# VHH binders against Probable endonuclease 4 (nfo), part 6

Target 1, 285 residues: Probable endonuclease 4 (nfo), of Persephonella marina (c0qri1)
Amino acid sequence: MVKIGAHVSSSKSLDLVFDRGREIGADTIQFFLSSPRSWHWKERSDEEKELFIQKRRETGISPVIAHSSYLFNLASSDPVLRKKSINGVIRELKLCEELKIDYYVIHAGKSKGLKESEAVKNIIDSVKEIFSKVKLKHTFFLYETLAGQKGEIGKTTDELAQLMEPFKKENTGVCVDTCHIYSAGYKINDEEGFYSYRSELSKKIGLENVKVIHCNDSKTPFNSKRDRHEHIGEGSIGYKGFEFFLNDEYFRRLPFILETPKTADWDIKNMERLRRLIRTAPVAQ

## First folded at step 18 (VHH; from j01 with Y101H)

Design q01
Fold by ESMFold2, fold request of step 22:
Structure q01 (fold): chain B 285 residues (1-285), chain A 123 residues (1-123)
Amino acid sequence: as target 1 above (285 residues)
Amino acid sequence: DVQLVESGGGLVQPGGSLRLSCVASGFTFSDHWMGWVRQAPGKGLEWVSDISSGGSTGYADSVKGRFAISRDNAKNTLYLQMNRLKPEDTAVYYCAKEPYHDSSGYLEYFDYAGQGTQVTVSS
């Protein structure tokens, strides 16, 4: 059974993400732990945390994924911003561990005028500090693949491999966003391009370290270096790119999370479109 | 505890105006994004407008040019001036702490919201 779901609202109380996931028929969900554009943190009561755990059990929705704040920049040369970012990630990961959230997805950072090699070094140093203060027993820390917009670190498998290298014995991995990698120059909507990318992931990162698929079409063309999500089948990637992922022996086992535009009933429509692409074949037991 | 108390709703004719207020308590109001969200009968929550701690404002396309958000940090009060009201603006309006919406206007997060105030635009 392929797990298909969406980013859902975490407004008001975190436990409501399960109600909202169930309302759209999601197998798996993603949400923000706090406002992704604010440095302020909402303290969560023990009652809210317990209700979260209860509703996860009752609905059976899994895996459960948190997305980091967009304000964090672990690469920053600004010591105030970098420290705030490190402390923010620590706080979010501690909550993830308390709630037994399976995956924490983060944009690694932006160079902001630094050389990319310096930005990568800063991210690694920041993550070393984070892991000195948080022990991940359940949650995996996942770098998200990025489109390559101005200064983004994480647009290539080489960059991700560098970021992961010091942390092979930690709960770390990668979240692959289909729109981002397509915009970053990986032609995943044709057979040769998809299998070339898959091979690159396997060799440079280890395929087993890919834990989540962000399943988004693209409003912009191949290699645009722009991050503009579109409804499944209505963008430049098209159905074929998603069909490759959904029917791959490894990727089909991962949660597929929609971050497409959500007005009206589009999450339901997009999940149905993805489910129609899944092929069932008998396998020897 | 955080409390948000909305007021100023009512019945108004199309083309009319209303001014909504939200009095906040239980947190440092001036440090936070604040916003208005609304729920029309039988529909989900819709982002209307927000304002940062620094005074930057945003508006949903459906209200841009007609509504104006403002805040008075000395009074811990958020306002929404609503002009040229349309029947489509009929909804319960909620004051929200730390709202966040995606590019489509979907409300992905808020910390707290109040009980709401009813706005009815009817000829």
Scores: ipSAE 0.723, ipTM 0.879, lowest interface PAE 1.3, mean pLDDT 93
Fold by OpenDDE, fold request of step 22:
Structure q01 (fold): chain B 285 residues (1-285), chain A 123 residues (1-123)
Amino acid sequence: as target 1 above (285 residues)
Amino acid sequence: DVQLVESGGGLVQPGGSLRLSCVASGFTFSDHWMGWVRQAPGKGLEWVSDISSGGSTGYADSVKGRFAISRDNAKNTLYLQMNRLKPEDTAVYYCAKEPYHDSSGYLEYFDYAGQGTQVTVSS
């Protein structure tokens, strides 16, 4: 069965993400470990952690995905920001390992005036420091594809390939966001564009290194370089773009996570829309 | 330990006003985003309003122009002035530490919340 879920609230206590996932019928879930707009860190009690593990077992929701803070910039030329980002990622990854969270999704960073090569180098150096302090045994560190907004690193497969190259022995991979790659200029909403992108991923990243699919339609047109999520089928990508992923021989094995606007049970609606696109037989390559 | 204690709720008629207060302790209040969330019967928690440490404010579309959030850092107190109250504002209101909502206003996170205070708007 194709696993479909959504980003859910982690308000109050992390164990509640499973209750909230169950309420919407999710097979898999994503959530924040702390406020994504605050540098403050909340220490979790042993009781909360134990309850987290227990509820996961009881509900069977899997895989479990954490999304990093939006404040982190591993490319930053500001040493204070860069160090804070590194430390923030370390704390989050340690908690992920402790809770046996399967995937940790992060935006690598923004150049903020740096040359691309310098930004890439900074990210690599940051990740080296992170992995020197955190050994990932269970959790995978996933770079998310980005839309191509100003200065973003990870907007192309080439950039991601560069970021991943030094860490082939580490638990690393990629999270593909459909809105982001579409906005970045990968035309996944038609068959030719989808297979072109798939081939490119295979060649430059390796399909096996793609671990999560963020399923988001786009409010903005193709190649807009903007990050604006829309309900499935309501945006400029359309149902066809998602159908290609859901029925691909490899991608259909991955978790599909909705990060679409949350109002009036839209998570349930969007999950149902995705499920309707799933064919009995996958498309072989 | 973090404590948030809400007060000021009650029964009011439509068009009436209430002022909620939240007294915080156990952390450096002035350094954190604070906010209000609410839960109506049979519904989930929803974001109402928040205020940054610097005083920047945000409001859910449903309460814009009617509610006003403020803070007194010297008193470790968060406030919510609620004017022109409607029946649909009926809910338990919670003071929340470090709330976060997405671009649509959906509550995706907060650290802690108090016991809540009941607000009932009815004719």
Scores: ipSAE 0.911, ipTM 0.955, lowest interface PAE 0.4, mean pLDDT 96

## First folded at step 20 (VHH; from q01 with S104T)

Design s04
Fold by ESMFold2, look of step 20:
Structure s04 (fold): chain B 285 residues (1-285), chain A 123 residues (1-123)
Amino acid sequence: as target 1 above (285 residues)
Amino acid sequence: DVQLVESGGGLVQPGGSLRLSCVASGFTFSDHWMGWVRQAPGKGLEWVSDISSGGSTGYADSVKGRFAISRDNAKNTLYLQMNRLKPEDTAVYYCAKEPYHDSTGYLEYFDYAGQGTQVTVSS
């Protein structure tokens, strides 16, 4: 069946993500391993790690996804910031491996005044350093598609293909965010646009390298280059875009993670909206 | 070990005021974001307010203009001044280390929280 879930709080202890996922009826979950606005790291006890593994087994929630800190910029020309970012990713990936987290999703970087080609080179160099110090046996390192806000690297399939090329033998891949690609100029709510994007993914990076769908509508119009998530069906993408992904022969096999606004019980509502779009067997009456 | 000890809660009439304190130990207090989160009866944890290491403050919409967060780095103490209290402010209030919330105020992360202090607002 299609695995639908949401980004949930990882406050206090990591094992609680499973309780929070179950509370909203999630099949799959995503969460932060550390505060996304702080460089400080909380050491996790063996007891917490054991409880995390136990609750994953008890709830059956799978796949399990971690999202990187927003502070990391693997493209940075500032050597202090880049070194801190590399070290942060190394630490997060090591914890992912220890906990057998399936996917680690990261925003590759921002050029911040660099030429885009230089930013891409810096990201590749940073990831080479990361993989020299962390061996991924279970976890996949996933570049997330980005909206194309000023300086973002990862807005096009060409950029992602370039970032992935040196790491074909590593556990790497892509997370596709529906809001981001719509804002970046991929008209996924149109049949022609969806299949054009799918073909582009297949040709340039390989469909098998897409591992996670971030399932978000958009507050902003097509091609806006802005990253503003909206509730399913209430944004510019509308239901059609999600229906295409949810019923595609390949994409339907992937975890769909909501990162929509969390007012009230909207995770429950948005998951219900997505589930209604999944093609099912006719009901006999 | 990290320790956060809240105090200053109590029973207050609607419209009244309370001042919460949180004494921190086991880490370099001045280096960290600190904040207040609360749990009302039968509800989950809710972000109330936070303050950066540099003193920049944030507030949930429900408390803006009524609550004021502050810190005294020399005393390793976090404060929450709560004015014009309402029955819906009734909750256990926790001092949290490194809280983070999304654009809606949803509490996505914190490292540690204290034992909490009860605030009850009733006539």
Scores: ipSAE 0.703, ipTM 0.873, lowest interface PAE 1.4, mean pLDDT 93
Fold by OpenDDE, fold request of step 22:
Structure s04 (fold): chain B 285 residues (1-285), chain A 123 residues (1-123)
Amino acid sequence: as target 1 above (285 residues)
Amino acid sequence: DVQLVESGGGLVQPGGSLRLSCVASGFTFSDHWMGWVRQAPGKGLEWVSDISSGGSTGYADSVKGRFAISRDNAKNTLYLQMNRLKPEDTAVYYCAKEPYHDSTGYLEYFDYAGQGTQVTVSS
């Protein structure tokens, strides 16, 4: 069954994400564990953690997704930055595991002058260190597909396959962002392009390893290599691009998270738009 | 423990001015993004303004050109000068630690906030 939700504010207290999710009628939610532009960490009280678990149970919102900080770069050639990033991820993952958050979504990193192969190696080494210090029993570590901005690693299925290879025994997977893959050059807004991408995911990553769909339209045209989210149907992807995912036999079982612009009641509108695209019977492939 | 104490709110007529203050304690004030958020009656929390540790400032479109955020790190104090106040500025204003907002100004995160100070703009 299709779960539709959005990124919601985690301001003040993490338990409030469920209240905010309920306010917009979300089935699933995503949020930040801490400020995504700060290296500082807020230690959460036991009371807050307990309330988080309680409200999740009461609301039935599921799955629950955490998004990593934007500061983290697991590919960094700067040993200080890479170490800080690793430690930041470890800290966030530990909290995720404690709160039984289902998925942790991260941008793997940027090469920033490195060769792609070196950047990939650095990411792999970073993740190895992370998993040496954090044992994920519940939470899945998800690489997010990226738009293909300069230096980004994870902009192609080949890159993701390389990142995934050493960790097949770990709780790892992929978060597919519709805006990002469209911007990266995957033509998902037409039928041929969608099934081509699906086949590619199946072959190189395995569909079962795709756990979350970030459902965003694009303000920029196809293959722009830009990351600019737009309301569903208002961008260059259009309704068809989302309809393919929502009605796919496998993808329709995943959570769909809106990261569209937060104005007025657009979260509600966008969720409604997505829900209208869902058919009773899935498309078999 | 982190403490944020807001003051300076009150009742003013449209076009009037107020200056809010927030005194912070329990953390290294100078190392953090600080900001102001507000909650109007029947509405959710709204980002108003923030300022980096380095002094870079941001403002919501609704207050840009009218409000000015500043900080005195030596005094662990955050300020919000509010000029040309409008009835729609009526809200409880909160000092926020490590606020974050998206490109549209949607408040996505903050660590802590104070008890708030009431600002009422009415003729």
Scores: ipSAE 0.910, ipTM 0.956, lowest interface PAE 0.4, mean pLDDT 96
Fold by ESMFold2, fold request of step 22:
Structure s04 (fold): chain B 285 residues (1-285), chain A 123 residues (1-123)
Amino acid sequence: as target 1 above (285 residues)
Amino acid sequence: DVQLVESGGGLVQPGGSLRLSCVASGFTFSDHWMGWVRQAPGKGLEWVSDISSGGSTGYADSVKGRFAISRDNAKNTLYLQMNRLKPEDTAVYYCAKEPYHDSTGYLEYFDYAGQGTQVTVSS
């Protein structure tokens, strides 16, 4: 069965992500562990953590994914911002391990005027420090593919391969965002383009290292280098691009997470649109 | 330990005004984003307004120009002045610590919310 879900609210108590996932019919979920616009961290009680684990088991929603704060920049040349970012990632990963969250997805960093090679070096140094303080036994640390907006690092498979190289023995991998790669110049909505990208991923990253698909259409044209998510089938990618991923022998086994605009019942609608594109599906209950 | 206590709700006719208050305790109020969220009958939580530690404000499109958020850090109190109230504003209004909404106004996160205060706008 292909696992389709969405980013859901983690407001109030983390265990509620499972209730919210169930409410929309999600097979898999993603959420923030803390406010993505604040450096303040909310300590979680043992009771909340226990309830989270209980509800994960009871609902069977899996995989479970956390997205990093948007404030983190592991590439930063500002030592204060970089240290805060490293400490923030450490705190989030430690909670992921306690809760047995399967994947932690991060935007690796932005150059902010640095040469891209120096930004990559800074990210690697930051991740080395993070792994010196956190041992990942369950959780995989995933670099997300990015559109290349505002100096983002991670827009190409070459950049991701560089970021992963020092961490081959660690729980690391990649999350592919369909809007981001389309905006970064990978024409995934046509057959040749999709298989070319798939081949490039296989050669440079290894397909087995791709662990999560962020499933988003794009408000902007191909190769725009802009990150504006759109409802499935209503953007420039269209249904075809999603159909390729959903029916691929490898990618169909991965969780597909919607991060599309969240008005009304659009998560339900977008999940149904994706499910209609699957040529083989398990019996619905 | 964190407590948020809302007050000031009530029954009001369309076009009327109410002022909501939220008294906070158990954390350093002045260091945090604060906000108002609401839940209309049979609906989910909706972001209404927020205010940063530095006083920058944001409003949902449905309330912009009619509602005004403010804070008094010396009194650990958050306020929402609600003017030109409409029947659509009928909801339980909650004070929220560290709310986060996406570009569409969808609430993706908050740390804590209070018990809420009922606002009913009816002829």
Scores: ipSAE 0.700, ipTM 0.874, lowest interface PAE 1.5, mean pLDDT 93
Fold by OpenDDE, fold request of step 22:
Structure s04 (fold): chain B 285 residues (1-285), chain A 123 residues (1-123)
Amino acid sequence: as target 1 above (285 residues)
Amino acid sequence: DVQLVESGGGLVQPGGSLRLSCVASGFTFSDHWMGWVRQAPGKGLEWVSDISSGGSTGYADSVKGRFAISRDNAKNTLYLQMNRLKPEDTAVYYCAKEPYHDSTGYLEYFDYAGQGTQVTVSS
């Protein structure tokens, strides 16, 4: 069965993410562990953690995904910012392991004036330090595909392949965001483009290393290099782009997470739209 | 322990004004984003306004031009001046620590909230 869900609020207490997921009929959920615009960290009580585990069991929502802070930049040439980012990721990953969160999704970073090779090196060094202090047994560390905004690292399959290469023995992988890759120049809204991208993933990263699909349409045109999410079918990607993923033999087994605008009851509508695109039988490769 | 205590709510007529206060303790108030969220009957939590440690403010579209958020770090107190109140503003208002909302104003996160204070706007 295809798992479809959405990013939900984690306000007040982390256990409430399951209540909110249930309210919209989600099979899977994503949320922030802390404020994504603050460097401060909230220590969670044992009671909260236990309730989190309990509610997950009761609701059956799975897998569970955490999204990293937007402040983190593992590529930064600023040693203070890099250190803060590294420590922030470490804290979040430790909590993920404790709560048995399945996937941790992160934007690797931005070059901010550095050469791409230098930025990539910085990210790799940062992740090495992270894994020296956090041993992931359950949680997977996932690089998210990026739209190609200024300085972003992870906007191409080649960049992601470079980032992943040193950590093949670790729990690492990729989160594919449909809006981002479309904006980055992968033409997934037509059949040829979709299979071309799938082939690239297979060749350069390995399909088995793709663990999550962020399912977002795009407000902007193809190859815009912008990150602007739109409701499913309302953007420039259109239904076909999502239909290809949902009915692919491999991708259909992954969680699909909506990060579409959260107005009115659109989460429910978008989930329903995705579900209607699912065919009885997957497309064989 | 983090504590947030709201006050200042009440019953007012449409067009009236209220000033909410929130006294914070148990953390370094001045270092954090603070804000107000509200929950109307039968609705979910809604972001109303927030203010950074540096004093930058944000407002939901529904309250822009009518509400004003401010803070007194010396008193560990957050304020919300609510003018030209409407029946649609009726809700329990909560003081929130480290609130975060997306570009649409959807409340994605906050650390803590107080017990809330009831605001009722009715003729």
Scores: ipSAE 0.907, ipTM 0.955, lowest interface PAE 0.5, mean pLDDT 96

Design s04
Fold by ESMFold2, fold request of step 22:
Structure s04 (fold): chain B 285 residues (1-285), chain A 123 residues (1-123)
Amino acid sequence: as target 1 above (285 residues)
Amino acid sequence: DVQLVESGGGLVQPGGSLRLSCVASGFTFSDHWMGWVRQAPGKGLEWVSDISSGGSTGYADSVKGRFAISRDNAKNTLYLQMNRLKPEDTAVYYCAKEPYHDSTGYLEYFDYAGQGTQVTVSS
């Protein structure tokens, strides 16, 4: 069965993410390990960690995904910011390993005036340092595809392939965000465009290295280079793009995580919209 | 040991005012975002207001223009001045350390919250 879920609040205590996932009927969940706008880190007690593990078993919600802080920039030419970012990722990955979190999703970085090649090199050097200090036994470190807003690294499959190349023996991979790739110029709501993108992923990255789908419609047009998430079917991607992913032989096996705007019951509504797009077996006649 | 102690709640008539206080301990108060969240009967937690370490403030649309958040870093105290109170403001109000909300006001994260103080707006 296709695993569909959403980003949920991790306020107060991490174990509550399972209660919040269950409340919306999620099969899979994503959350922040710390405030994504603060450099301060909250130490977690052994009791909280034990409750997290227990509720994971009890609810059966899986896979479990953590999203990195938005403050991290592994490409930064500012050595203070880059070191803080590296240390932040190390702390988050260590907690992921303790809690057996399946995937850790990160925005690789922003160039901030650097050439793309320099930014890519900086990210690779940062990740080498991270992996010299953290051994991933369970968790996969996933670069997220980005829309191509000012200076973002990770908007093309070529960029992601470069970022992954030194780490083929590590637990690494890619998270594909449907809004981001659509905004970056991949016409995924068109059959030819979807299969062209799929082929490109397979050849340049290896399809098996795609581990998570961020399932978001787009408020902005194709190729806008803008990151503006929208409710499923209400944006410019439309239902067709999600139908392709949800019914693909490989992608259907992956967790689909909504990061759409949250008001009222919209997580529930968006999950229902996605579930309606999954092809059922024909009724015997 | 992080501790957040809210006070100043009570029963007030519509149109009235209250001032909430939150005394913090167990961390360097001046370094952190602080905020107020509330829970109305039968409802989930709702972001009300927050204030950065540098004094930048934000407010939910439902309270903008009526509520004012402030902090006194020398006293490790967060305040919420609530004016022109309405029955829909009835809730338990919590002081929160390091709140984070999305563009819709959904609370994606906070570190800690206090035990809360009840505000009841009724004629």
Scores: ipSAE 0.661, ipTM 0.858, lowest interface PAE 1.6, mean pLDDT 93
Fold by OpenDDE, look of step 20:
Structure s04 (fold): chain B 285 residues (1-285), chain A 123 residues (1-123)
Amino acid sequence: as target 1 above (285 residues)
Amino acid sequence: DVQLVESGGGLVQPGGSLRLSCVASGFTFSDHWMGWVRQAPGKGLEWVSDISSGGSTGYADSVKGRFAISRDNAKNTLYLQMNRLKPEDTAVYYCAKEPYHDSTGYLEYFDYAGQGTQVTVSS
């Protein structure tokens, strides 16, 4: 069965993410562990953690995904910012491991005027430091594909391959965001473009290393280099772009997470739209 | 322990004004984003306004131009001046620590919230 879910609020208490997931009929969920725009860390009580684990068992929602803070920049040329980012990721990953969260999704960083090679090096060095302080047994560290905004690292499969190469023995992988890769210039909304990208992932990253699909349409046109999510079928990608992923032999085994605008009951609507695109048999290459 | 205590709510006529206050304790108030959220009958929590530690402010479209958020760090107090109140502003208003919302105003996160203060706008 294809698992479809959404990003949900983690306000008040982390255990409530399962209640909120259940309310919308989600098979899988994503949420923030802390404020994505604050450097302050909230310590969670043992009771909260226990309740989290309990509700997960009760609801059967799986897998469970955490999204990193937006403040983190592992590529930063500012040593203070980079160190803060590293420490922030460490705290979040430790909590993920404690709660047995399956996947941790992160935007690797932005060059902010650095040469691309320097930015990549900084990210690799940052991740090395992170893994020197955190041993991941359960949680996977996932680089998210990026839209290609100015300075972003992870906008191409080549960049991601470079980032992943030193950590092949670690729990690492990739989260593919459909809006981001479309905006970055991968034409996934037609059959040729989709299979081209799939082939590229297979060759450069390995399909087995793709663990999560962020399923978002795009408000902006193809190759816009902008990150603007739209409801499924309402954007420039269209239903076919998502149908290819949902019915692919490999991708259909992954969790699909909606990060579409949170208005009215659109999470439910978008999930329904995606479910309608699922066929009984996968598409063979 | 973190505590947030709201006050200043009440019954007002349409077009009236109220000023809400929130007294914070148990953390370094000046270092955190603070905000107001509200819950109308039968509806979920809605982001209203927030203010950064540096004083940057944001407002929901529904209250923009009518509400003003401010803070007094010396008093660990958050304020919400509400002018030109409408019946649709009727809700329990909560003070929230470290609120975060998406582009639509959906509350994706906050650390703590108070018990709330009732605001009723009715003729």
Scores: ipSAE 0.698, ipTM 0.864, lowest interface PAE 0.7, mean pLDDT 95

